# Ledger of designs, part 186: VH-VL binders against Cytochrome c oxidase assembly factor 8 (COA8)

Target 1, 167 residues: Cytochrome c oxidase assembly factor 8 (COA8), of Homo sapiens (Human) (q96il0)
Amino acid sequence: APERGAERRDTAPSGVSRFCPPRKSCHDWIGPPDKYSNLRPVHFYIPENESPLEQKLRKLRQETQEWNQQFWANQNLTFSKEKEEFIHSRLKTKGLGLRTESGQKATLNAEEMADFYKEFLSKNFQKHMYYNRDWYKRNFAITFFMGKVALERIWNKLKQKQKKRSN
Short names: E, the ipSAE of ESMFold2; O, the ipSAE of OpenDDE; V2, 0.75 times the mean of E and O plus 0.25 times the DockQ between their complexes.

## First folded at step 17 (VH-VL)

Design ji7 (from jh9 with heavy chain R101V S109T; framework fv_ebrasodebart; at its last look DockQ between E and O 0.62; V2 from the best seeds 0.64)
Fold by ESMFold2, look of step 17:
Structure ji7 (fold): chain C 167 residues (1-167), chain A 124 residues (1-124), chain B 108 residues (1-108)
Amino acid sequence: as target 1 above (167 residues)
Amino acid sequence: QIQLVQSGAEVKKPGASVKVSCKASGYTFTSYGIEWVRQAPGQGLEWMGWISASEGNTYYAQKLQGRVTMTTDTSTSTAYMELRSLRSDDTAVYYCARDQVYDFHKGYTPFDYWGQGTLVTVSS
Amino acid sequence: QAVLTQPPSVSVSPGQTASITCSGDKLGDKYAYWYQQKPGQSPVLVMYRDSKRPSGIPERFSASNSGNTATLTISGTQAMDEADYYCQAWDSDEDYVVFGGGTKLTVL
């Protein structure tokens, strides 16, 4: 296949295309939403002359993205599974089938579903609190290393200015 | 300590009925549902239906609709499954098993304890 | 009409890790459950809600479920683990429960 770069994607909520960033990109790219997390991953550019500090920053961003993707993939799947387990259990207790007369998947009314939503949020409150704490810690670290890289680049420019004056 | 004790083996002729009992002990009978599952000789497990021990609500496998009745007696902590109009392909070991009603803390624990099984043989 | 497909048999040497698969359409979107049945005995629950272990089940039993496949894993397999193993999930049709066809685990 010809390598024409990334085309504009149509939205595909039930599936994703396998995404391949353009071979010669000098920029980070945002890929399609992950099936499980619904988050769009960033594909990070790796320059040829990446400094050790720049590499540490990129790896920290990559690790934070993977952690975030994994957390929401797990939470979304758990939510879906527990919701279906709840619905099936309540329909079973009522002696009702899994399908309506029209063939649509049976569900519970809004009042019945409210019990599930309230309890799911309550049960997962602590986990989400720790997620928020860790999210802030990770983003603070990323911001700190971004500052260090910025200072490194300023210092390198000063050294290059002295080399230009010598010419 | 939790036990489900089923009635003994039975031999029946085609067209007859069989009623298998399942006596529960070691737990609060009305807090759990009872599932019924059968297993033909040398074959896998086949779900038959479910009954609420507290309210008596039932849901039966579609294959068995009209032929099966499940009941409970809370005073004796016993569930019953009656299968009518027996055919030779109803020959199987019939199991009862306990289900937890959905609990937000523990979730759903299906078939956590099983009875010893009741062999029902249907032949002329 | 949901179908859960299991291999009919799996053989493992004592002390090795056994893996028993259970495949079904979108099975990873549902909770999977596992039962052990020894000859002449009734089934017993060995894993529930994909990966949870009931009290009394040895820690060498573990399970996972993703994609179209749930997997029961027995590490350090012992002769006493020799049995038939069934997976089970919620049915999407009129019946609530579907069982896999079973896998005979042999420890040689």
Scores: ipSAE 0.551, ipTM 0.798, lowest interface PAE 1.5, mean pLDDT 84
Fold by OpenDDE, look of step 17:
Structure ji7 (fold): chain C 167 residues (1-167), chain A 124 residues (1-124), chain B 108 residues (1-108)
Amino acid sequence: as target 1 above (167 residues)
Amino acid sequence: QIQLVQSGAEVKKPGASVKVSCKASGYTFTSYGIEWVRQAPGQGLEWMGWISASEGNTYYAQKLQGRVTMTTDTSTSTAYMELRSLRSDDTAVYYCARDQVYDFHKGYTPFDYWGQGTLVTVSS
Amino acid sequence: QAVLTQPPSVSVSPGQTASITCSGDKLGDKYAYWYQQKPGQSPVLVMYRDSKRPSGIPERFSASNSGNTATLTISGTQAMDEADYYCQAWDSDEDYVVFGGGTKLTVL
């Protein structure tokens, strides 16, 4: 009796990309696009001698990434649900079936779909404005901390050069 | 107040037809659709079909294709469901419900108001 | 045909939280709806589009949809909440509307 392979129920993976960078990497890695957000996750490198400023920058980048992933995952899901409901409602109103005679999923024409996209964007306009505002704030903070880390690294290099000249 | 008032209970023989009415009040009838759902004794809800009150477009459950006809009379704000070739397994309470037309601004709220139900008994 | 699966019964003590699940293929990608039906009465819409409450529905009713499972939650369950509960979703294969098998909620 052939062992019916237990179809692994793909439990909706918690949004942690299964992408594991090589352990010996000294660089940030970019993963494949997430299936929900369609954003490519970044795996941030952790230096052995990470400074408090470097750690703060890394955490801020991670938090911002997670925030972006969650926003777009939710937005894409909402879009998908509303789109499906719209299509079904319009097909129903037209007295059309969900499938064509060829067995394909029935679709609406490009004009009807354009109306959906326009209205969806209009409805979500404020949400996208707030997102953009917060995105700029977060990226400004990240850039500021990147500058601080760069200055810290320069200062540490200068101190090391002075110590080598005095010995 | 929004109300859907259905016709009274019916007793029919196998092979007969039944026509259930659903009179709508308290809203603009032509701005909505009517859904039909049935429930056999001690069983769950079964969707039967839908009709647009404005266009008269219909969509029926596959299981009932060829046996069910839904109509509306806009002058009386009344929806009708006719089921033909009745069988014993068609014994059920039949419900009409209001269905909203998809609105981008208001959203979509299906089955927000129900009729009181009509018992149809099919017995030899 | 899309099938929505519900537990046949759920029991809860007064004041406790009741949870009723509805599972279906790709249900997480669709809006879920919930109906309450008391004995001898017509169904009443209690939740729409996963988590929205109609006017007149108590705040103790909430719902969510995650993965392939929608959940209706009744916090502080009361004797008056004893009823049959049905989930509903759109079908993409055959019929536009599919109901779950229903769950009898008993308040003990």
Scores: ipSAE 0.753, ipTM 0.905, lowest interface PAE 0.7, mean pLDDT 90
ESMFold2 (binder alone), look of step 17: mean pLDDT 89; pTM 0.925

Design ji8 (from jg106 with heavy chain S35E; framework fv_ebrasodebart; at its last look DockQ between E and O 0.42; V2 from the best seeds 0.60)
Fold by ESMFold2, look of step 17:
Structure ji8 (fold): chain C 167 residues (1-167), chain A 124 residues (1-124), chain B 108 residues (1-108)
Amino acid sequence: as target 1 above (167 residues)
Amino acid sequence: QIQLVQSGAEVKKPGASVKVSCKASGYTFTSYGIEWVRQAPGQGLEWMGWISASEGNTNYAQKLQGRVTMTTDTSTSTAYMELRSLRSDDTAVYYCARDQLYDFHKGYTPFDYWGQGTLVTVSS
Amino acid sequence: QAVLTQPPSVSVSPGQTASITCSGDKLGDKYAYWYQQKPGQSPVLVMYRDSKRPSGIPERFSASNSGNTATLTISGTQAMDEADYYCQAWDSDEDYVVFGGGTKLTVL
């Protein structure tokens, strides 16, 4: 592996100090899609010297991710349950079985399924509008705080350079 | 009030047939389905099948295919279940129940109202 | 074939909370329904579509469904709640209706 000689810590007296925990990172990480929400989670880095403003930004991003993950997990489950309920009810009403003679799962054609999709969206319209409103509000707030953090870091860097020169 | 009144108890010999009636009142019969369920003595509930009061379409439990026929008479708001080729393990209380058909807002509710049950005893 | 497994019996003291489970493969992907049957009587619908309560059913009845398990919960259990309880769902492969084996709730 190219990492064979990459990193080590200084040796402790018993040789234990040579451990470098390779799983630590100073960056946010993006994981695979969650099976319920289909969204990729972000693992947020927490720096040792996190400022109050940086902490507020991180918590807002974490809370927004949790809210978004939960919303889509719930919506996907509800959609799936109601879709199956609709299909089974329509097949039952038609006097059809749940499987064809070939063993394939019985289905409704595209015209029949269009009724479900149309009515599901109509029934959930207000919920989706509130989600869209809240999604934009949260993303605007995140972007605003990202700007404030960036300015804070610039100001701190400039103040540190002034202190060294004028000392 | 919504009510399902079933025919009286029956005693049958093996090989015979039985036809249980279920008279509905207090609602629009043709806007709902009728489910049939049986319960052997000391046992749980077993689904038998379903019929649409308006279309006459049926779904039968696979175990009972070929032995059961469900019909309706809309003029009397009555559903019927006929079970043929009776045998001892068909001894049970037979229930009809109303099926609240699918609605996009209410969803689907099977068995929202039940009849009083009809005991069918098959003995030789 | 689809199978809904319930414990044969559950015992509870008056005023305690009773929980009756119903287990089936991926049951949480389907809507579950619950029925109460007192001795010598027809079943009565007590919960539908996982967690909804019909008109006339006391608020002490609640239900949930997730993963492989649906659960009927009766808070503040009363002697009149002593009955058999059945869960029900649809079968995605064979029959439109599958019942659990039933659970006898005893209030001692």
Scores: ipSAE 0.621, ipTM 0.857, lowest interface PAE 1.3, mean pLDDT 85
Fold by OpenDDE, look of step 17:
Structure ji8 (fold): chain C 167 residues (1-167), chain A 124 residues (1-124), chain B 108 residues (1-108)
Amino acid sequence: as target 1 above (167 residues)
Amino acid sequence: QIQLVQSGAEVKKPGASVKVSCKASGYTFTSYGIEWVRQAPGQGLEWMGWISASEGNTNYAQKLQGRVTMTTDTSTSTAYMELRSLRSDDTAVYYCARDQLYDFHKGYTPFDYWGQGTLVTVSS
Amino acid sequence: QAVLTQPPSVSVSPGQTASITCSGDKLGDKYAYWYQQKPGQSPVLVMYRDSKRPSGIPERFSASNSGNTATLTISGTQAMDEADYYCQAWDSDEDYVVFGGGTKLTVL
């Protein structure tokens, strides 16, 4: 009797499919949208001769990306949970099941859903304000360090040109 | 004070029916639903179903479909659960609980108040 | 049917932190609720919507949800916290309420 191979239930790897760019890439890569945050992750290139300032910029960009991913992943999850609960409760109140007679998932009308969205946004308004504030602060810092790195690169190019003229 | 007061203990024979009452007080009865949960001796909680106090709409656990009927009387703020064709495995403490409607500010808080329970014993 | 899995028992010394887990398929996408039941008493809601505490529940009770596991945490556990604890969630596919098997918390 042939041993029916135990179908390895592919345990859905809880691993964020870290899009691994090709090892020989000299550029930043943009991955597919994350399933939780819906944000596209960026894989930052690490140069062989990365300066301390370049490294600091890269780390700041990575930290900001992670922060942004976590915020939206949590926000989307909260939204989904609240939306589901709202729909369920509203259908119960109407005496409607989750499924229509045709077996389709029962939905609320656009007006009822508009009320949900309005109230959800109102409730989360302060949270979004803090997010926007922190987003601007982080991006300002990143832009500042980008400027510093650009100046450093210009200075290094000028020094190399002077050394070539002196020899 | 919000209270759910259930009917007293019942002893029934196999094949009989039992009707448990749950009288609500201290809140607007029609603004909430009633949930029913049972617990067999030494076992966990088992959900039985839900009824809307305003509309009388019900949803029953699949295992109990055809045997359970939930009703409400808004005039007396009382919910009823009838279980038919009783079996020995229906021996349990039966609980009613208040089910909140969705509130945009508070959220959904199911089972925030419980009755004291009603013991139903099914014996030959 | 969705199944919520709890450990059958947890033991803790007075003043220590107790942790009770509840695992289920897609539990991370749903709100978890927690109930305390003392012997001969009705269940009492102790946590709702993953981490919210009802009025009258001590601050030592907290809860979280990570992945497909909800966790009830009792800090500074007291003798009065000895009870059965049940997690609960709603199954949106079958439109029914699911309880966990319960966890007996013993304070030693």
Scores: ipSAE 0.695, ipTM 0.881, lowest interface PAE 0.8, mean pLDDT 90
ESMFold2 (binder alone), look of step 17: mean pLDDT 89; pTM 0.921

Design ji9 (from jh9 with heavy chain S31T S109T; framework fv_ebrasodebart; at its last look DockQ between E and O 0.56; V2 from the best seeds 0.00; counts 0 for: pae E 2.8 > 2)
Fold by OpenDDE, look of step 17:
Structure ji9 (fold): chain C 167 residues (1-167), chain A 124 residues (1-124), chain B 108 residues (1-108)
Amino acid sequence: as target 1 above (167 residues)
Amino acid sequence: QIQLVQSGAEVKKPGASVKVSCKASGYTFTTYGIEWVRQAPGQGLEWMGWISASEGNTYYAQKLQGRVTMTTDTSTSTAYMELRSLRSDDTAVYYCARDQRYDFHKGYTPFDYWGQGTLVTVSS
Amino acid sequence: QAVLTQPPSVSVSPGQTASITCSGDKLGDKYAYWYQQKPGQSPVLVMYRDSKRPSGIPERFSASNSGNTATLTISGTQAMDEADYYCQAWDSDEDYVVFGGGTKLTVL
């Protein structure tokens, strides 16, 4: 009897994407969509001579990414749970089973589901407003540090050109 | 105060039927459903089924399909559970519980109030 | 049929934290509910939708759901908390409602 390999049910790992870029990569890598958040993770390249400003930018980008992953993973899970509960409650109220005669999962009509989506969005409106506010704040900070890093790189290139002209 | 008051203990013979009542008070009866759960002596909780107090729609546990009937009387705010073809393994405390409809604002809180239970003994 | 698995018993000293687990297939994708039942009494809802507490339930009761395991936590456990605890979830396959086997909490 072939030993059915115990499929290790991946415990919901902490939101660290298991995507590992090649070790010799000199650029940022984009992973596949995360199964919980549906967001594509970015693996940031770490240069050998990373400046303190570059490091700060990288850390800020990473923290913002983790924040986004966690928010959407939790939001998607909450949405899924509420949707399932709504469907089950509505089917129950109608005296309908959870499965059709063909064995398929019973579904509600588009009108009933539209009501659910409307009410879900209404209920979560403030949460989404706070998310959007914080998203803009984080992205503005990232953009500001991107500008600083760009200026630093220009300055370093100019100093190197001057040193080569003096020798 | 919200209360569910059940009928008294019953002793039945195998093959007989039992009908348990659950009178609701302290809330609008037709805005909620009634759940039925049983518990055999020294055993866990077993879900039996559900009835809508407003529409009379029912859903029964597969194990009890064909033997159980749930009904409501809105005029008296009373739910009824009838179990037929009784067996010794049907000996249990039977509970009614209030079931809240899905509310978009308040959420869903099933089984928030319970009856005191009705002991049904099936003996030869 | 979806099965919710609980430990048959948990023992805790007064003032310590008790943890009762409930495991089931895809339980992480569903809301979990918890009930307390004292000897000779009806069940009482103590937690709903994974972590929400009904009115009248002490703050020492909390719950969470992670992966396929729901956990009821009682901090500062008291003698009055000695009871049977049942988890409950919705079933998508056969019956609408499934209960766990129950856990007897003993306060030593």
Scores: ipSAE 0.749, ipTM 0.906, lowest interface PAE 0.7, mean pLDDT 90
Fold by ESMFold2, look of step 17:
Structure ji9 (fold): chain C 167 residues (1-167), chain A 124 residues (1-124), chain B 108 residues (1-108)
Amino acid sequence: as target 1 above (167 residues)
Amino acid sequence: QIQLVQSGAEVKKPGASVKVSCKASGYTFTTYGIEWVRQAPGQGLEWMGWISASEGNTYYAQKLQGRVTMTTDTSTSTAYMELRSLRSDDTAVYYCARDQRYDFHKGYTPFDYWGQGTLVTVSS
Amino acid sequence: QAVLTQPPSVSVSPGQTASITCSGDKLGDKYAYWYQQKPGQSPVLVMYRDSKRPSGIPERFSASNSGNTATLTISGTQAMDEADYYCQAWDSDEDYVVFGGGTKLTVL
């Protein structure tokens, strides 16, 4: 199955495999690629004094990661199933066995496999268009809230600085 | 509308051969393959093999290799299955079924329509 | 030899949900298909490609396939659903087609 996480500029955070985050980490961190989605999970830190804006940002990031991991896990499984069905059906049509003379699983030539890849993409074009649209919408929203959190933190630092000076 | 009509029941001696026919109607015969399945009394379904209705390419179940021959006659839209060197454990109902070639949009749908079955009894 | 294992029988009361399992090594990596066979009749396709329903099959029939197990589910089971049910998948070892041993569904 092709590894297709993000289209534009960067790979979105991915799903979990067998990697565990450090106990009581104070920062976000990135684990190894999830076996099913082939995406790297982000394990989000929850600070003791998380503001409502910070919570909303974290939830958006978590929800986006879950959505992205589920989409690619489903697509990778479907791709694998359809690829195997295509190969076996064509071998059957040719009257050939499932294995080569050496005992390895038989495959089709590169031109036949290219036809499968082209048709699979064509069949799923609409679904991938909606995925790309939603991926960019989610990343725009995340970036917007990252900016709001940054401004909130600057304002809180200025407010504390004012209070110290007026004492 | 779509129909697979098989030849009548047969009684055979051990060592003989049987040839079962399967006449298709209601669809374009050459667009689909024909699968053959048998069911011994009180037993489940056992796949026997497949034939292309257009090209005549075949693939037989490994257990039956060398004893089975499948053919088609596209002018009559009929598939045939011949089983040779019959023995008592070949007593079964023999089914033909339609099998669409892989299609990128529809996928693969084996056994979407079945014939009525042909009882073949092998006894001394 | 590839094997698709089904329970020999399943019993349900009318109106209840019946579940028929089909187990095989990595079966969820393959498409699974389901057939209904009433006594003295030919099999009828009831589910294909894991979870798709052919035209003419009631909506109470559904199916899933993941891991090592495919499951045929009949909600609101009726007396007319009493039949033998077979799962079928592709075999990567010997032949292109493998059937499960069959499950007799009894509605009592």
Scores: ipSAE 0.364, ipTM 0.706, lowest interface PAE 2.8, mean pLDDT 83
ESMFold2 (binder alone), look of step 17: mean pLDDT 89; pTM 0.921

Design mi10 (from mh2 with heavy chain A110D; framework fv_ebronucimab; at its last look DockQ between E and O 0.37; V2 from the best seeds 0.00; counts 0 for: pae E 2.2 > 2)
Fold by OpenDDE, look of step 17:
Structure mi10 (fold): chain C 167 residues (1-167), chain A 124 residues (1-124), chain B 111 residues (1-111)
Amino acid sequence: as target 1 above (167 residues)
Amino acid sequence: EVQLVESGGGLVQPGRSLRLSCAASGFTFSSYTMNWVRQAPGKGLEWVSGISSSGSRTSYADSVQGRFTISRDNGKNSLYLQMNSLRAEDTALYFCAKETPFDYLWGTYDFDIWGQGTMVTVSS
Amino acid sequence: QSELTQPRSVSGSPGQSVTISCTGSSSNIGKGYDVHWYQQHPGKAPKLLISGNSNRPSGVPDRFSGSKSGNTASLTISGLQAEDEADYYCQSYDSRLSGYVFGTGTDVTVL
C-alpha cells in the first residue's frame, strides 16, 4: 500500500515583515502590507512609564493584530490554492492545457470564476462567521480598555494639577 | 486532553549548547503565547522566555538574554528553546507553559497549562 | 533577578486558616500589575490556583482565596487539608525587567 505522503500543510511562513521603526520614535508605526495577509502591521510604541492598564491595552492590540495576520495569511493561502486547483480542474475538463498557444497561463472566464467564488464563500461561511464574531469581541474589548486608559490619564492629569497648586 | 510535553534535556558541559522542545496537543497552539519557566533543584520558579502566538515577538530574562533563543513551529505544534553558552546556573528543570486566553474584562496573563518539565544539568 | 518576597514556610493544623504573603515593589505589584498564584506538589508541575489577584479557575476549591493591597498580595487557605501540603508561588509582571517574576515560594505544611 503506497504510503500516502502526509500532505505538508504549507503553513504560511510566519515571516511577518519585521518592519523595525527608528529607535527614537515616540509614536506607532505602520508597516507595508504583509505579503501573505495583505494587512499592514502596526508597531506599537512603548512609553517609558507605561501603566499596567496601558500595557494590557497594548498587548491586546498586539495579540489581535497577530490573530488577524494569521487568519488572513492562512485564508489567502487557502484561497489561492483552491482557486488554482479549480482552474486546473476546469481546464482539464474542457480539454484545455494550462497554457495558451501564446505561452500565457490559461484562465477561466468571469462566469466560471463566479462559480468558484460562490463555492468558496459557501464553504468558508462558518469560518467567516466565527472570525467576525471574534473580531467584534476583540474590538469591543480594545475599545473598553481604551476608555479605561483615557480615564486613567485624565485622573493622573488632575492629580498632577492638584499637586502643582499645593506647592 | 490539553498537554505539553518537554524534551531535549540532559547532561552538558559548560559552554556547550542544548535545544529543548515542547510538543503541544489538545488545543490550538498557534493562538497562544508560550513561555519557558525553569526551576533549579530545590529552588523556586524563574521565568526564562516568552514568544507571541505568531512568533513575531520574543522576550527574555536578563539571566539568559543573548544566550537563549525561543522559537516556535505552529505547523508542528512545537515550542523550542535554543540554549547556547550554558552555565552551571542554568541547571534546572525546564517547563513549557501556556498563557491563558486573554480575559476581555481583566486582561490577565497567567500560565494555565504546564508540562512536566525536562531536566537540564550543566556540569564539568 | 528581582523576586517577589514570600515567607519560606507556613504551617497549620487541619481545618485552620493560613495566609501566605507576597511582597513586591513599585515596579511590579506596587505599580498595579496583577498577581497570580500557583500550587506545586513535590515532583509535579505548577498548577494555576488563583488568577488576577482573586479569580479561581474551574476545579480550584473555594477554600483558596486571593487578595491584593498596595505592594502586597495574599493567598489564604481556609480549612486546611492534608492535600494542601505543597509549595506555593506568586507571580506578577515587572516593568523594569520587562518580564514575569515569581515569588521566592512558600512551603505549606499540615501538622
Scores: ipSAE 0.733, ipTM 0.897, lowest interface PAE 0.8, mean pLDDT 90
Fold by ESMFold2, look of step 17:
Structure mi10 (fold): chain C 167 residues (1-167), chain A 124 residues (1-124), chain B 111 residues (1-111)
Amino acid sequence: as target 1 above (167 residues)
Amino acid sequence: EVQLVESGGGLVQPGRSLRLSCAASGFTFSSYTMNWVRQAPGKGLEWVSGISSSGSRTSYADSVQGRFTISRDNGKNSLYLQMNSLRAEDTALYFCAKETPFDYLWGTYDFDIWGQGTMVTVSS
Amino acid sequence: QSELTQPRSVSGSPGQSVTISCTGSSSNIGKGYDVHWYQQHPGKAPKLLISGNSNRPSGVPDRFSGSKSGNTASLTISGLQAEDEADYYCQSYDSRLSGYVFGTGTDVTVL
């Protein structure tokens, strides 16, 4: 049971935040930004009488959230590593140290850094194109299943109202 | 080639521990929910445990809850099952299985890729 | 016990059809959860045969078909071949257990 472990505010290290919702919650909850992906996770409520269709939607949303957070956590880490490697390489080519005379980390100017940003975008162009395609596919599916769940709930309400009137 | 290779099985006495490993290759391991399924000798399949793609969500069969811990290391493309307080009833061939994510067109969650299993024997 | 119930064995002659039932309860198949089917040859790992009640994955012959109604799912093997001799398992989700459940397994014999 993950909910009991979350109440102690201690969890094993993972790709998500340490936030834990209160035990008395009947709605989805949005937590603080994850330290790795910088995205806010949704903590999903599981109703006692969750239908199979509602479960499919919840799992799809959970899977999409995990996929999205893992992608951006990895890209943020790669971006930071390659940025520092680029700065280090260009400073060494200029014969400059990694720190200024004041002890602060040496940087490159905006035009010099623009070369890095262009190179990073070019290197990752295809990866981000496939990410965008998959993101739209996932969000289309989520929207479609949200509609199916809404129709299921309307149908169940109409079915119960008919049964009450026949009594 | 897509593969799952289990290891870490063996003979142990009741009450002791074992750690199973599953090495994945040929697919993006970090994108998929992973599961352990076991099969006692001469018996059917029994789902044991599952873990979400990031490792943030886990689930367990009642028979192993509190004794087994599923984990994964996406950097090593590896799935693990820590098996504590082993009982004779845990004797089985343990399979690592990849869960198919929800397919908007075709279906629901199933286990599309399986390893060949690692045998765990608990006897005294 | 929360296993899905299957017949222990089913047999048929080459070219005939066999049907394997998989019966659950109101917390699994009867609640509307999908059913998947796996084929397991002796000494081998299970192989996904039918997904989402009736869908065949790539490479599965069209003589395999699945259906679901009420608490029961069915796998039909039409045009039975010697290669179809194996164990077959159904699998679903159970809301009471919050986990996956497998059927008891069916040994298909080709006479």
Scores: ipSAE 0.531, ipTM 0.802, lowest interface PAE 2.2, mean pLDDT 85
ESMFold2 (binder alone), look of step 17: mean pLDDT 91; pTM 0.941

